# VH-VL binders against q8ixk2r445to577, part 154

Target 1, 133 residues: q8ixk2r445to577
Amino acid sequence: FFGMLQNKGLTDYCFDYNPPDENQIVGHQVILYLCHGMGQNQFFEYTSQKEIRYNTHQPEGCIAVEAGMDTLIMHLCEETAPENQKFILQEDGSLFHEQSKKCVQAARKESSDSFVPLLRDCTNSDHQKWFFK
Below, E stands for the ipSAE of ESMFold2; O stands for the ipSAE of OpenDDE; V2 stands for 0.75 times the mean of E and O plus 0.25 times the DockQ between their complexes.

## First folded at step 8 (VH-VL)

Design ka2 (framework fv_axatilimab; at its last look DockQ between E and O 0.06; V2 from the best seeds 0.00; counts 0 for: pae E 5.9 > 2, placed apart)
Fold by OpenDDE, look of step 8:
Structure ka2 (fold): chain C 133 residues (1-133), chain A 120 residues (1-120), chain B 107 residues (1-107)
Amino acid sequence: as target 1 above (133 residues)
Amino acid sequence: EVTLKESGPALVKPTQTLTLTCTFSGFSLSTFGMGVGWIRQPPGKALEWLAHIYWDDEKYYNPSLKNRLTISKDTSKNQVVLTMTNMDPVDTATYYCAHKLYPGRAFDIWGQGTMVTVSS
Amino acid sequence: DIQMTQSPSSLSASVGDRVTITCLASQGISYYLAWYQQKPGKAPKLLIYAASKLQSGVPSRFSGSGSGTDYTLTISSLQPEDFATYYCQQHYSTPWTFGGGTKVEIK
């Protein structure tokens, strides 16, 4: 699966990554932004290694979860996907993080009007449903 | 600034129903991701989580007390209400409502708590 | 349900001491662990969330560590205002559960 990773509940919002330095893509938070499909900022790939890859740069970036946190940040992909980078995209649209056993949910960023994907307890909310477009 | 305040009766008789109201400010339960929970603490004892409600009206209850608990929200009044049926002296405790900015996070802001005594 | 075993139940310490409190979960909680401080007659105050993240406004002498099922709260140098009861809480899954508490008393 590849393309824009769009949220069902938060209509017209997609995964978005826009690092301030195009030559250094790691270490920043993945956000949600209006789906526009105009650039690689919203192009992601779900791989057989259960990674969500950001293929804009070489080396490639993979979405990771830092220990104890519920935010998604960009790390470098590795030959063998580390546990904190493994996700399961279920047929029902849920995006499950294996290590934390949490689901990815569209959420309001703390003290901000912006939205971000965050780890939450798994529910049946459409805000936890995702699909590639 | 987020603030919460519990209100309700200080004394309840056995078998009666307790109704507690949490009035809050500094946030709205119409805001995506917001939640409010109830936690109680018997005198000299540990904390016990009771129930939680999110902005989308999703509710969670402590299974040990689920059949006795009901949580609801009135977004227009910035209030969350907890009802607990069939009160017993063992339910004597300080009851707190607390704010969660996001589901799955810790309770970052607490009310001052209200003491509820169950006695005949 | 996830049980949180907190130890010790109480300890006596002096100002300036290093204090360590342990919390053991009955299963892995993936760093979804919070620490609270509670003083008599007051509501709990959040100190640490996500096992090691310091809540805003909390002094840096407080720190959290651990992984899997084993977590620790450390006060590097106990201050007079730190005498209180401390609780751990898992926010990994419902029902959210607290430890039994640790009362830090003056020696």
Scores: ipSAE 0.031, ipTM 0.707, lowest interface PAE 3.4, mean pLDDT 93
Fold by ESMFold2, look of step 8:
Structure ka2 (fold): chain C 133 residues (1-133), chain A 120 residues (1-120), chain B 107 residues (1-107)
Amino acid sequence: as target 1 above (133 residues)
Amino acid sequence: EVTLKESGPALVKPTQTLTLTCTFSGFSLSTFGMGVGWIRQPPGKALEWLAHIYWDDEKYYNPSLKNRLTISKDTSKNQVVLTMTNMDPVDTATYYCAHKLYPGRAFDIWGQGTMVTVSS
Amino acid sequence: DIQMTQSPSSLSASVGDRVTITCLASQGISYYLAWYQQKPGKAPKLLIYAASKLQSGVPSRFSGSGSGTDYTLTISSLQPEDFATYYCQQHYSTPWTFGGGTKVEIK
């Protein structure tokens, strides 16, 4: 799968990555922003290793969640995907994080004018449903 | 159809507190993603954002106004209220309230504005 | 604060001309840019958001482009009703700041 990863419940919002320094892509939080398809900010690849890769620019980034955290942050991809970088995009549209056993949900970033993907207990909410376009 | 209308005094004396009310229809601030902001425009000058409030009661203020601003909502009355303390003649402007759907979107529907003059 | 520098401050053009207005941000704003039209005595009207997305009901002769710090509004064939002042606004970080405006006068 390659394209813009869109939320079903939050109309027209996509995964977006906009690091302040495009040469240092590690360690910043993935956000949700209006889907526009411009530049390299909103294109991701879902791989056979169950990674969500930011690979339209070098170096390649992979979305991860650190132990005990609920935020999606950018790490460098590795030859074999670490467990904290493995997500299952299920047939019902849910995006399951294997290590934490939680689902990715569109949520308002606290004290910010942003939406972000966060890990939450899995539900049938449309805010936990995702698809590529 | 979404509409907004500003109301409040047309004339305020220096040092007084300005209270403006935005009354709106066609949406509710209890509805997910809804927000209302305040923007002002001095005569013949550019626009300046002042404050914003969202459906979840999160509030944002322009820090350049040194906490002179307070924004609140009354969802049962479809109203948003802005207060601005210690008014000065430089605060003379047209004040707009505007609708903004979801964080990260732009101000898509504006009230017609209310002119506030600060003078002795 | 992110400063928005808009150019030109005014321009004059004929009906049918292609008009381009530029907005420069003091730092990268990653497509978080809106354009508004304001006619004398009226409230601003949203034209473009997210740098390139056309607001519903806005004529297709309006378009937006740009990246990083440099953004443009283009009117592909200027019409008499396009006489107005145009403002850009960044919505990348608070305070959400506006450009100084570009007054478009029809020859």
Scores: ipSAE 0.091, ipTM 0.717, lowest interface PAE 5.9, mean pLDDT 88
ESMFold2 (binder alone), look of step 8: mean pLDDT 93; pTM 0.950

Design ka3 (framework fv_axatilimab; at its last look DockQ between E and O 0.74; V2 from the best seeds 0.00; counts 0 for: pae E 6.5 > 2)
Fold by ESMFold2, look of step 8:
Structure ka3 (fold): chain C 133 residues (1-133), chain A 120 residues (1-120), chain B 107 residues (1-107)
Amino acid sequence: as target 1 above (133 residues)
Amino acid sequence: EVTLKESGPALVKPTQTLTLTCTFSGFSLSTFGMGVGWIRQPPGKALEWLAHIYWDDEKYYNPSLKNRLTISKDTSKNQVVLTMTNMDPVDTATYYCAHKLYPGRAFDIWGQGTMVTVSS
Amino acid sequence: DIQMTQSPSSLSASVGDRVTITCLASQGIKYYLAWYQQKPGKAPKLLIYAASKLQSGVPSRFSGSGSGTDYTLTISSLQPEDFATYYCQQHYSTPWTFGGGTKVEIK
């Protein structure tokens, strides 16, 4: 799949990545932003290795979750996907992080008008359902 | 169908406190994302945002009116209440309450407004 | 403290004309720009949000565009019912501020 990764429950919000330096894409948090499809910040690829790639830029970034954390952070992609970069997009739309056994949920960033994807215990909430457009 | 309706006094004397109630239907402020804001418009002038409250009880105020405004909600009654202290004739305006679907969205449904006149 | 400047403050146009209203923000607002229509004695009606997204139930002759600080509302073929005052609003950061309005009159 390739396109904008949207949340079913939080209508019109997409995965977004806006690193402060185009040549330093590692280590920043993935956010949710109003879907607009302009520029390069909202386009991701779901690969056969179960990666979510930010590949409109070189070097390519892959979404990861560091051990014991709940935030989605950009890492460099590797030829063989590390376990912390593997997500299962299930037929019901849930986005399951294999290593942690948790699901990606749309959540409000503390005391702001912004949202972020975070790992949470899996539920059937529409805020844990995702699709490409 | 989402609807909002403002209620409160039409006439207020200078220095008094104004209390306005927004009564709404078709949504609940216990629902994730929902918010209600207050906006005013002096006769013949532009719109001015006053305050906002979200489902999670986060509150925002226009700093130009800071310390004069208090916003609160009663989710069981589908009401949002705005108080504004120390009213002045310059505060004469139509006051609107309006719905916001999620943080970061615009005001998509408005009440009809209530005219408040401040005079001696 | 983001200031919104609308141009023009008023205009007259004929039915069928293409009308363009501009809105300039004092700093970048990242597409968080709304347009409202207001008729005398009535509440504002949302037309466009997120710079370019058409609100449900709004005629397709209304469109929005822009980026950064410079945003535009376009009415592709002006109708008699479009006589109104139009406001832009940034919904990026509090205080959420409105432009001064553009009064559109049918010539």
Scores: ipSAE 0.079, ipTM 0.727, lowest interface PAE 6.5, mean pLDDT 89
Fold by OpenDDE, look of step 8:
Structure ka3 (fold): chain C 133 residues (1-133), chain A 120 residues (1-120), chain B 107 residues (1-107)
Amino acid sequence: as target 1 above (133 residues)
Amino acid sequence: EVTLKESGPALVKPTQTLTLTCTFSGFSLSTFGMGVGWIRQPPGKALEWLAHIYWDDEKYYNPSLKNRLTISKDTSKNQVVLTMTNMDPVDTATYYCAHKLYPGRAFDIWGQGTMVTVSS
Amino acid sequence: DIQMTQSPSSLSASVGDRVTITCLASQGIKYYLAWYQQKPGKAPKLLIYAASKLQSGVPSRFSGSGSGTDYTLTISSLQPEDFATYYCQQHYSTPWTFGGGTKVEIK
């Protein structure tokens, strides 16, 4: 699967990544922006290694969850996907992070006029449902 | 259908405080993602954003006017109130309240606006 | 603060004309750009959001494009009801700011 990764509950919001330096794409948080389908900042790929790959730059970035964190951070992709970069996009639309055993949920960023994907306990909320468009 | 309507005085004296109320229907500020903002427009001039409040009581103000502005909500009455202190003739404008579906979205539904004149 | 420079301030056009309005942001706003139409004595009406998404109920002759700091509103074939003032607005970061407006007048 590839394209815009869109949330079901938070209508018209998609995964978005905009590093401040195009030559250094790692280390920043993935956010949610309005789905616009323009540029490359909203293009992601779900790979056979269960990665969510930011497939716009070289070297390629892969979404990771750092220890003790509930945010999605961009790391470099590796030949063999590390455990903290493995996600399961299930048939019901839930996006499950294997290592933390939590689901990715669209949530309000604290003290910000923005949304972000955060790891939360898995529920049946549409804010935890995702699909590629 | 979402509707908003501004109410308040049409005339304010210099140095007085303006209090405007936005009464809305078709949505609730108890609902996730909902927000209401205030925008003003002097006669023949451009639009200026003033303040915004969200369902979770997060508030934002225009820094140029922050010390003069206070925004609050009464969810049970479907109302948002804006107060602006130390009014000056330069603050004469049509004041609008407007709805946002989600943070980061544009103002999709506007009230008809209320004209406020500041004069001695 | 992000400044929005809108151009032209005014233009004269005829029915059927193609009209283009430009909005330049002082920094990248990552497609968080909206376009409004305002007629005399009326509140602004949302036309475009997220730079290129057409608001429900808005005629398809309206379109938005752009990226980074440069954005444009296009009316493919101007209709009599389109004579109005148009505003761009960035909703990327607060304070949310509007362009100076473009008055589209009948030639």
Scores: ipSAE 0.425, ipTM 0.837, lowest interface PAE 2.0, mean pLDDT 93
ESMFold2 (binder alone), look of step 8: mean pLDDT 93; pTM 0.952

Design ka4 (framework fv_axatilimab; at its last look DockQ between E and O 0.46; V2 from the best seeds 0.00; counts 0 for: pae E 7.5 > 2)
Fold by OpenDDE, look of step 8:
Structure ka4 (fold): chain C 133 residues (1-133), chain A 120 residues (1-120), chain B 107 residues (1-107)
Amino acid sequence: as target 1 above (133 residues)
Amino acid sequence: EVTLKESGPALVKPTQTLTLTCTFSGFSLSTYGMGVGWIRQPPGKALEWLAHIYWDDEKYYNPSLKNRLTISKDTSKNQVVLTMTNMDPVDTATYYCAHKLYPGRAFDIWGQGTMVTVSS
Amino acid sequence: DIQMTQSPSSLSASVGDRVTITCLASQGIYYYLAWYQQKPGKAPKLLIYAASKLQSGVPSRFSGSGSGTDYTLTISSLQPEDFATYYCQQHYSTPWTFGGGTKVEIK
């Protein structure tokens, strides 16, 4: 699967990554923004290694969850996907992070004018459902 | 239908405090994702964003005017209030309040604006 | 703060003309860009959001494009009701800033 990763509950919002330096794409938080279909910052790929890969830049970035955190941060992809970069996109649309055993939920970012994907306890909320468009 | 309307004095003296009220309908600031902002426009000039408030009481101010601005909401009255201290003739402008559906979105519906003149 | 440089400041055009307005951001704003139309004595009206999405009720002759720091509003065939001032606005970071405006006048 590839393209825009869109949330079901938060209508018209997609995964979005826009590092301040295109030559250094790692270390920043993935956010949500209106799906614009222009590619670039909203183009992601779900790979056979269970990665959510950001293919806009080289080297390629992969979404990771750091220990003790509930935010999605961009790391470099590895030849073998590390455990903190593994996600399961289930048939019901839930996006499950294997290591933390949490689900990715669209949520308001505190003290910021933005929405973000955050790890939360898994529920049947549409805010935890995602699909590629 | 979403509507917004600005109210307040048309004339303010220098050094006085301006208080503007935005009364809206068609939505509630108790609803998740809702926000209201203030934007001003001096005669014949460009638009300038002033402040914004969301449903969760998160507030944002233009840093150039932050020390002079206060934004608040009364959800029960469907009102947002903007106060601006130490008014100066340079602050003469049409002041707009506008609706914002979600963070990151544009201002999709505007009030008609209210002209505020600062003069002795 | 992010500065939005809009060009041209004004232009003269005729009905049926193709009109292009450009907005240049002082840094990348990654499609966090909106376009507004304002007529004399009236409030701004939202035309385009997220750089290229057409607001509901806006005629299809309006379109937005661009990436990085450079964005464009295009009117494919100018109509009599399109003579107005147009503004871009970035929503990438606060303070949210507007371009200087482009007045589209009758030639």
Scores: ipSAE 0.531, ipTM 0.872, lowest interface PAE 1.4, mean pLDDT 94
Fold by ESMFold2, look of step 8:
Formats: C-alpha cells, sequence, structure tokens
Structure ka4 (fold): chain C 133 residues (1-133), chain A 120 residues (1-120), chain B 107 residues (1-107)
C-alpha cells in the first residue's frame, strides 16, 4: 500500500511528517494534519516487512515506537525490520503495533489544536481505523 | 446559520466573580470536533484568548489567568458558560465567544461581544 | 508561550494598492495560523485559516502564505471596505496567542 494514510474517524486527517531539519529525518514525531497531498510530507508505504515507510526521500525512514513510549517517531529503515517498527494493518483497518500490543489511534495532543497518532489499548473506535488513499 | 451571543453583567465590582453565558444556534456541541472558545479585548488593545471547550468536554485555559477561569457547557441548552473569579479593573474588556469547527481550524464565527467594566 | 510579532503596527495605503502584513512566531507553528479582520465596534472576522486557506465568503484578493515561523497576509488590490485592523493568531499550542494587530488606514 502506498499513499496518504488516512484516519476513518478523524475525517480528512492524514499521517504527516515534517521534520524541522529536512536533511535529518530521524528522531521527530509523526503528526496528523489536514490531508492535502502536497509535497512529500503525507506519502507513506506499508511494506511486506510490516513497516510504515517514509520513502519519498533518501535515506528512507520507518516509523517506530521507543520502549515505554506511545509516540510514533521516525527512525532509519533497516534491512530486517526491528520489532519496534512492525505494525499490522488489519482488514478492519486497525493498525496494531506488535511489540507493545497496542493500536494506533488519532489522539489530540495535550494543550494543542493538533492531532497525533498515539498508541492506545485496542478498541473498535473509528479513531483506530486507517486506510490508504 | 451559525450564531453565537454573549450575555452577562455590563458592570462588576473588583473581587466579584464574572459569569458569562454564550448561547448559540446552528450547531451542537455533541457533534464531533465542535468547540467554543472565549476571547477578550481590552479597549484599544489586542485580542487575548481565555479558554476553550470541545464536544468531548476537554477544556483548555490560558495559564496567565492563574486558574481564575472555569468553562463548562450545557449541550441540551446550546450554552457555554465562562466564570472568572477575583475580577480586577485590568479585566475590563469586550468578551467574545466564538465557534471553532474542528481542531486545526480557526475561530470562524464570533458573537457580537459583551463589554464588561470592572470598577468600584 | 508562543509570541506573535506582527508588522507593521500601522500602515497607510490607497484603494488599489497591494498590502502585505507579516506575522513572526517565536517558534514553529506548522501552518496553525489564522488571519482576522476587525472593524471598529465589530467582532473579528476570519479571513484565512491553516495559513493559506481562504474562509468561505472571503474575496480572493486576500491570500495567506508562509511556513515555520514566518507568515504573510496579502491584499492584492485594496478596496474601500478593507480599511480595518488585521490580526494573526497561532493555535498550535496554548495559550493560543494573537499578534498585536496591523491598522490599515486610508491615505
Amino acid sequence: as target 1 above (133 residues)
Amino acid sequence: EVTLKESGPALVKPTQTLTLTCTFSGFSLSTYGMGVGWIRQPPGKALEWLAHIYWDDEKYYNPSLKNRLTISKDTSKNQVVLTMTNMDPVDTATYYCAHKLYPGRAFDIWGQGTMVTVSS
Amino acid sequence: DIQMTQSPSSLSASVGDRVTITCLASQGIYYYLAWYQQKPGKAPKLLIYAASKLQSGVPSRFSGSGSGTDYTLTISSLQPEDFATYYCQQHYSTPWTFGGGTKVEIK
């Protein structure tokens, strides 16, 4: 799958990656922003290794979750996907993070008018359902 | 058509608690993504955001007001209420309530404002 | 807190002029920026949201641009009804702060 990774419940919001230093893509948080398809900030690939890749630039980035955290952070992709970079996109649209046993949810960032993808206990909420457009 | 209207006293004395009500129509605060905020403007000065409440009862306050603010909603009455304790003459301003459609959108519809004067 | 520095604080212009107003944020606000117009005795009116998106019913002579910390409102051909005070606002992080305003006056 390749395209804009869109949330079912939070309509018109997509995964977005816009690091402050465009020459260093590692270590910054993935956000949700209004879907617009402009530039390269909203295009991701779901791979056979269960990665969510930001591969419109080189070197390629892979979404990861650091141990004990709930935020989605960009790391460099590796030849074999590390456990913290493995997500299962289920047929029902849920995006399951294998290592943590949690699901990706569109969540409001505290004290902000912005949304971010965060790990939460899995539910049937449409805010935990994702699809590529 | 979305409309909002502020109501409350035009005059309060220092140390009193101000209660302002925003009555709105054309939308419901039970609808996902809907919110109402309060903004004030002292005479001749810039706008200052005070507080905000969303459909899911999440609340945000300007920390510069030292916890003087409480915001609440009554969805069945289409009302949002702001209380502000320990009023002081520097709080003299026009107070607005405003609609905000979704997170990531701006304050798109404003009430006409109500002038509140704090004077002994 | 994110400070919004708006420039200029005042300007004089003639009908038909191109007007540019700048807003500088003290840190990145990721396009969470709005522009408002306010006439004396009236509530603010939203012109631009998401830095560049035109609010419904706002004339196309208004446009917004910018990214990161630097944002601009442009009025391509000033009309008589455009003489007003203009405010920017960030709503990326609370408190959601406004700029100091720009008063656009007739020459």
Scores: ipSAE 0.027, ipTM 0.659, lowest interface PAE 7.5, mean pLDDT 88
ESMFold2 (binder alone), look of step 8: mean pLDDT 93; pTM 0.953

Design ka5 (framework fv_axatilimab; at its last look DockQ between E and O 0.47; V2 from the best seeds 0.00; counts 0 for: pae E 9.1 > 2)
Fold by ESMFold2, look of step 8:
Structure ka5 (fold): chain C 133 residues (1-133), chain A 120 residues (1-120), chain B 107 residues (1-107)
Amino acid sequence: as target 1 above (133 residues)
Amino acid sequence: EVTLKESGPALVKPTQTLTLTCTFSGFSLSTFGMGVGWIRQPPGKALEWLAHIYWDDEKYYNPSLKNRLTISKDTSKNQVVLTMTNMDPVDTATYYCAHKLYPGRAFDIWGQGTMVTVSS
Amino acid sequence: DIQMTQSPSSLSASVGDRVTITCLASQGIRYYLAWYQQKPGKAPKLLIYAASKLQSGVPSRFSGSGSGTDYTLTISSLQPEDFATYYCQQHYSTPWTFGGGTKVEIK
């Protein structure tokens, strides 16, 4: 799959990555932003290794979750995908993180108009359903 | 079908407090992402946003009016209430309540509006 | 506060004309821009949100475009029911501000 990774429940919001320095793409948090398709911040690839790649930069970035955390952050991709970078996009649209056994959910940042993807216990909520477009 | 309707007094004296109620149907403010806002329009003039309340009880106020405004909701009655203190003739306007699906969306469904005149 | 400057303040046009209305934000609003139509004595009606997304039930002759600070509403072929006042609105940050309006009148 390749394109804009959109949330079913939070209509018109997409994964977005906008690092403050184009040359330092590692270690920053992935956010959700109004889907627009302009520039390169909203294009991701879901690979056969179960990675979510930010592929507008070389070397490419891969979304990861660090131990004990619930936030999605950017790491450099590796030839063999580490376990913390493996996500299963299931038939029902849920995005399951294998290592933590949790699902990615759209969550609002406190007291703001912005949203972030976070790991939460898996439910059937549309806020845990994702698709490429 | 989503509908909203404003209710409240048509005439208010200067210094009095205005209380407006927005009664809505077709959605619940307990649903994730739902919100209701208030917008006013003085006769012949542009629209001015006043206040907004979301499903999670987060509230936002126009800073030019923030000390005068209070917004609240009663989800069991499908109502949002706006209170504006210390009314002045310059506050004469049509007051609208409007639905907004999510914080990143626009006001997609409006009530018919209620005209409030501030006069002695 | 983000100021919205709308141009022109009024225009005259004939049925069938292409009409263009512009909206300029005092700072970037990253596509959080809406367009509304308002007829006398009626509430505003949402036409376009997120700069270019057409609201359900709005005729396809209406379109929106733009980025950064500069946004445009276009009516490709003006119809008799399109004579109204049009407002832009940023919904990027509070206070959510409106443009001053553009009155579209029959020529």
Scores: ipSAE 0.007, ipTM 0.653, lowest interface PAE 9.1, mean pLDDT 88
Fold by OpenDDE, look of step 8:
Structure ka5 (fold): chain C 133 residues (1-133), chain A 120 residues (1-120), chain B 107 residues (1-107)
Amino acid sequence: as target 1 above (133 residues)
Amino acid sequence: EVTLKESGPALVKPTQTLTLTCTFSGFSLSTFGMGVGWIRQPPGKALEWLAHIYWDDEKYYNPSLKNRLTISKDTSKNQVVLTMTNMDPVDTATYYCAHKLYPGRAFDIWGQGTMVTVSS
Amino acid sequence: DIQMTQSPSSLSASVGDRVTITCLASQGIRYYLAWYQQKPGKAPKLLIYAASKLQSGVPSRFSGSGSGTDYTLTISSLQPEDFATYYCQQHYSTPWTFGGGTKVEIK
């Protein structure tokens, strides 16, 4: 699967990544923004290694969850996907992070005019449902 | 249908405090994602954002006017209130309140605006 | 603060003309850009959000494009009802700021 990764509950919002420096693409948080399809900031790929790959730059970035964190951070992809970069996009639309045993949920970022994907306990909420478009 | 309407005095004296009320319908500020902002426009000039309040009571102010502005909401009355202290003739403008569907989105529905003149 | 430089300040055009308005941000705003139309004595009307998304009910002759710091509003074929002032606005960071406006006048 590839394209814009959209949330079902938070309608018209997509995964979005735009690092401050295009030559340094790692270490920043993935956010949510209105799906616009204009640029590569919203183009992601779900790979056979269960990665969510940001395929707009070389070297390529992969979404990771750092220890003790509930945010999605961009890391470099590796030849063998590390455990903290593995996600399962399930049939019901839930996006499950294997290592943390949490689901990715669209949430309000505190003290910010923005939404972000955060790890939360898995529920039946549409804010935890995702699909590629 | 979402509608908003500004109310308040049309004339304010210098140094006085302006209080404007935005009464809205078609949505609730108890609903996730809802927000209301204030924008002003001096005659023949560009638009200037003043303040914004969200459903969760998160507030934002224009730093250039922050010390003069206070925004609050009464969810039960579907109202948002803006106060601006120490008014000056330079603050003469049409004041708008406007609706946002979600954080990060634009102001999609506007009130008709209310003209406020600051004069002795 | 992010400054929005809008150009031109004004332009004269005829019905049927292609009109282009540019908005330049002082820094990258990542498509957090909206376009409004305002007619005399009226409130602004949202035309485009997220740089290129057409607001519901807005004619398809309006379109938005751009990236980084440079964004453009295009009216493919100007209609009589399109003579107005247009504003860009960034929502990337507070304070949310507007461009200086572009008045589209009849030639």
Scores: ipSAE 0.448, ipTM 0.852, lowest interface PAE 1.4, mean pLDDT 94
ESMFold2 (binder alone), look of step 8: mean pLDDT 93; pTM 0.953

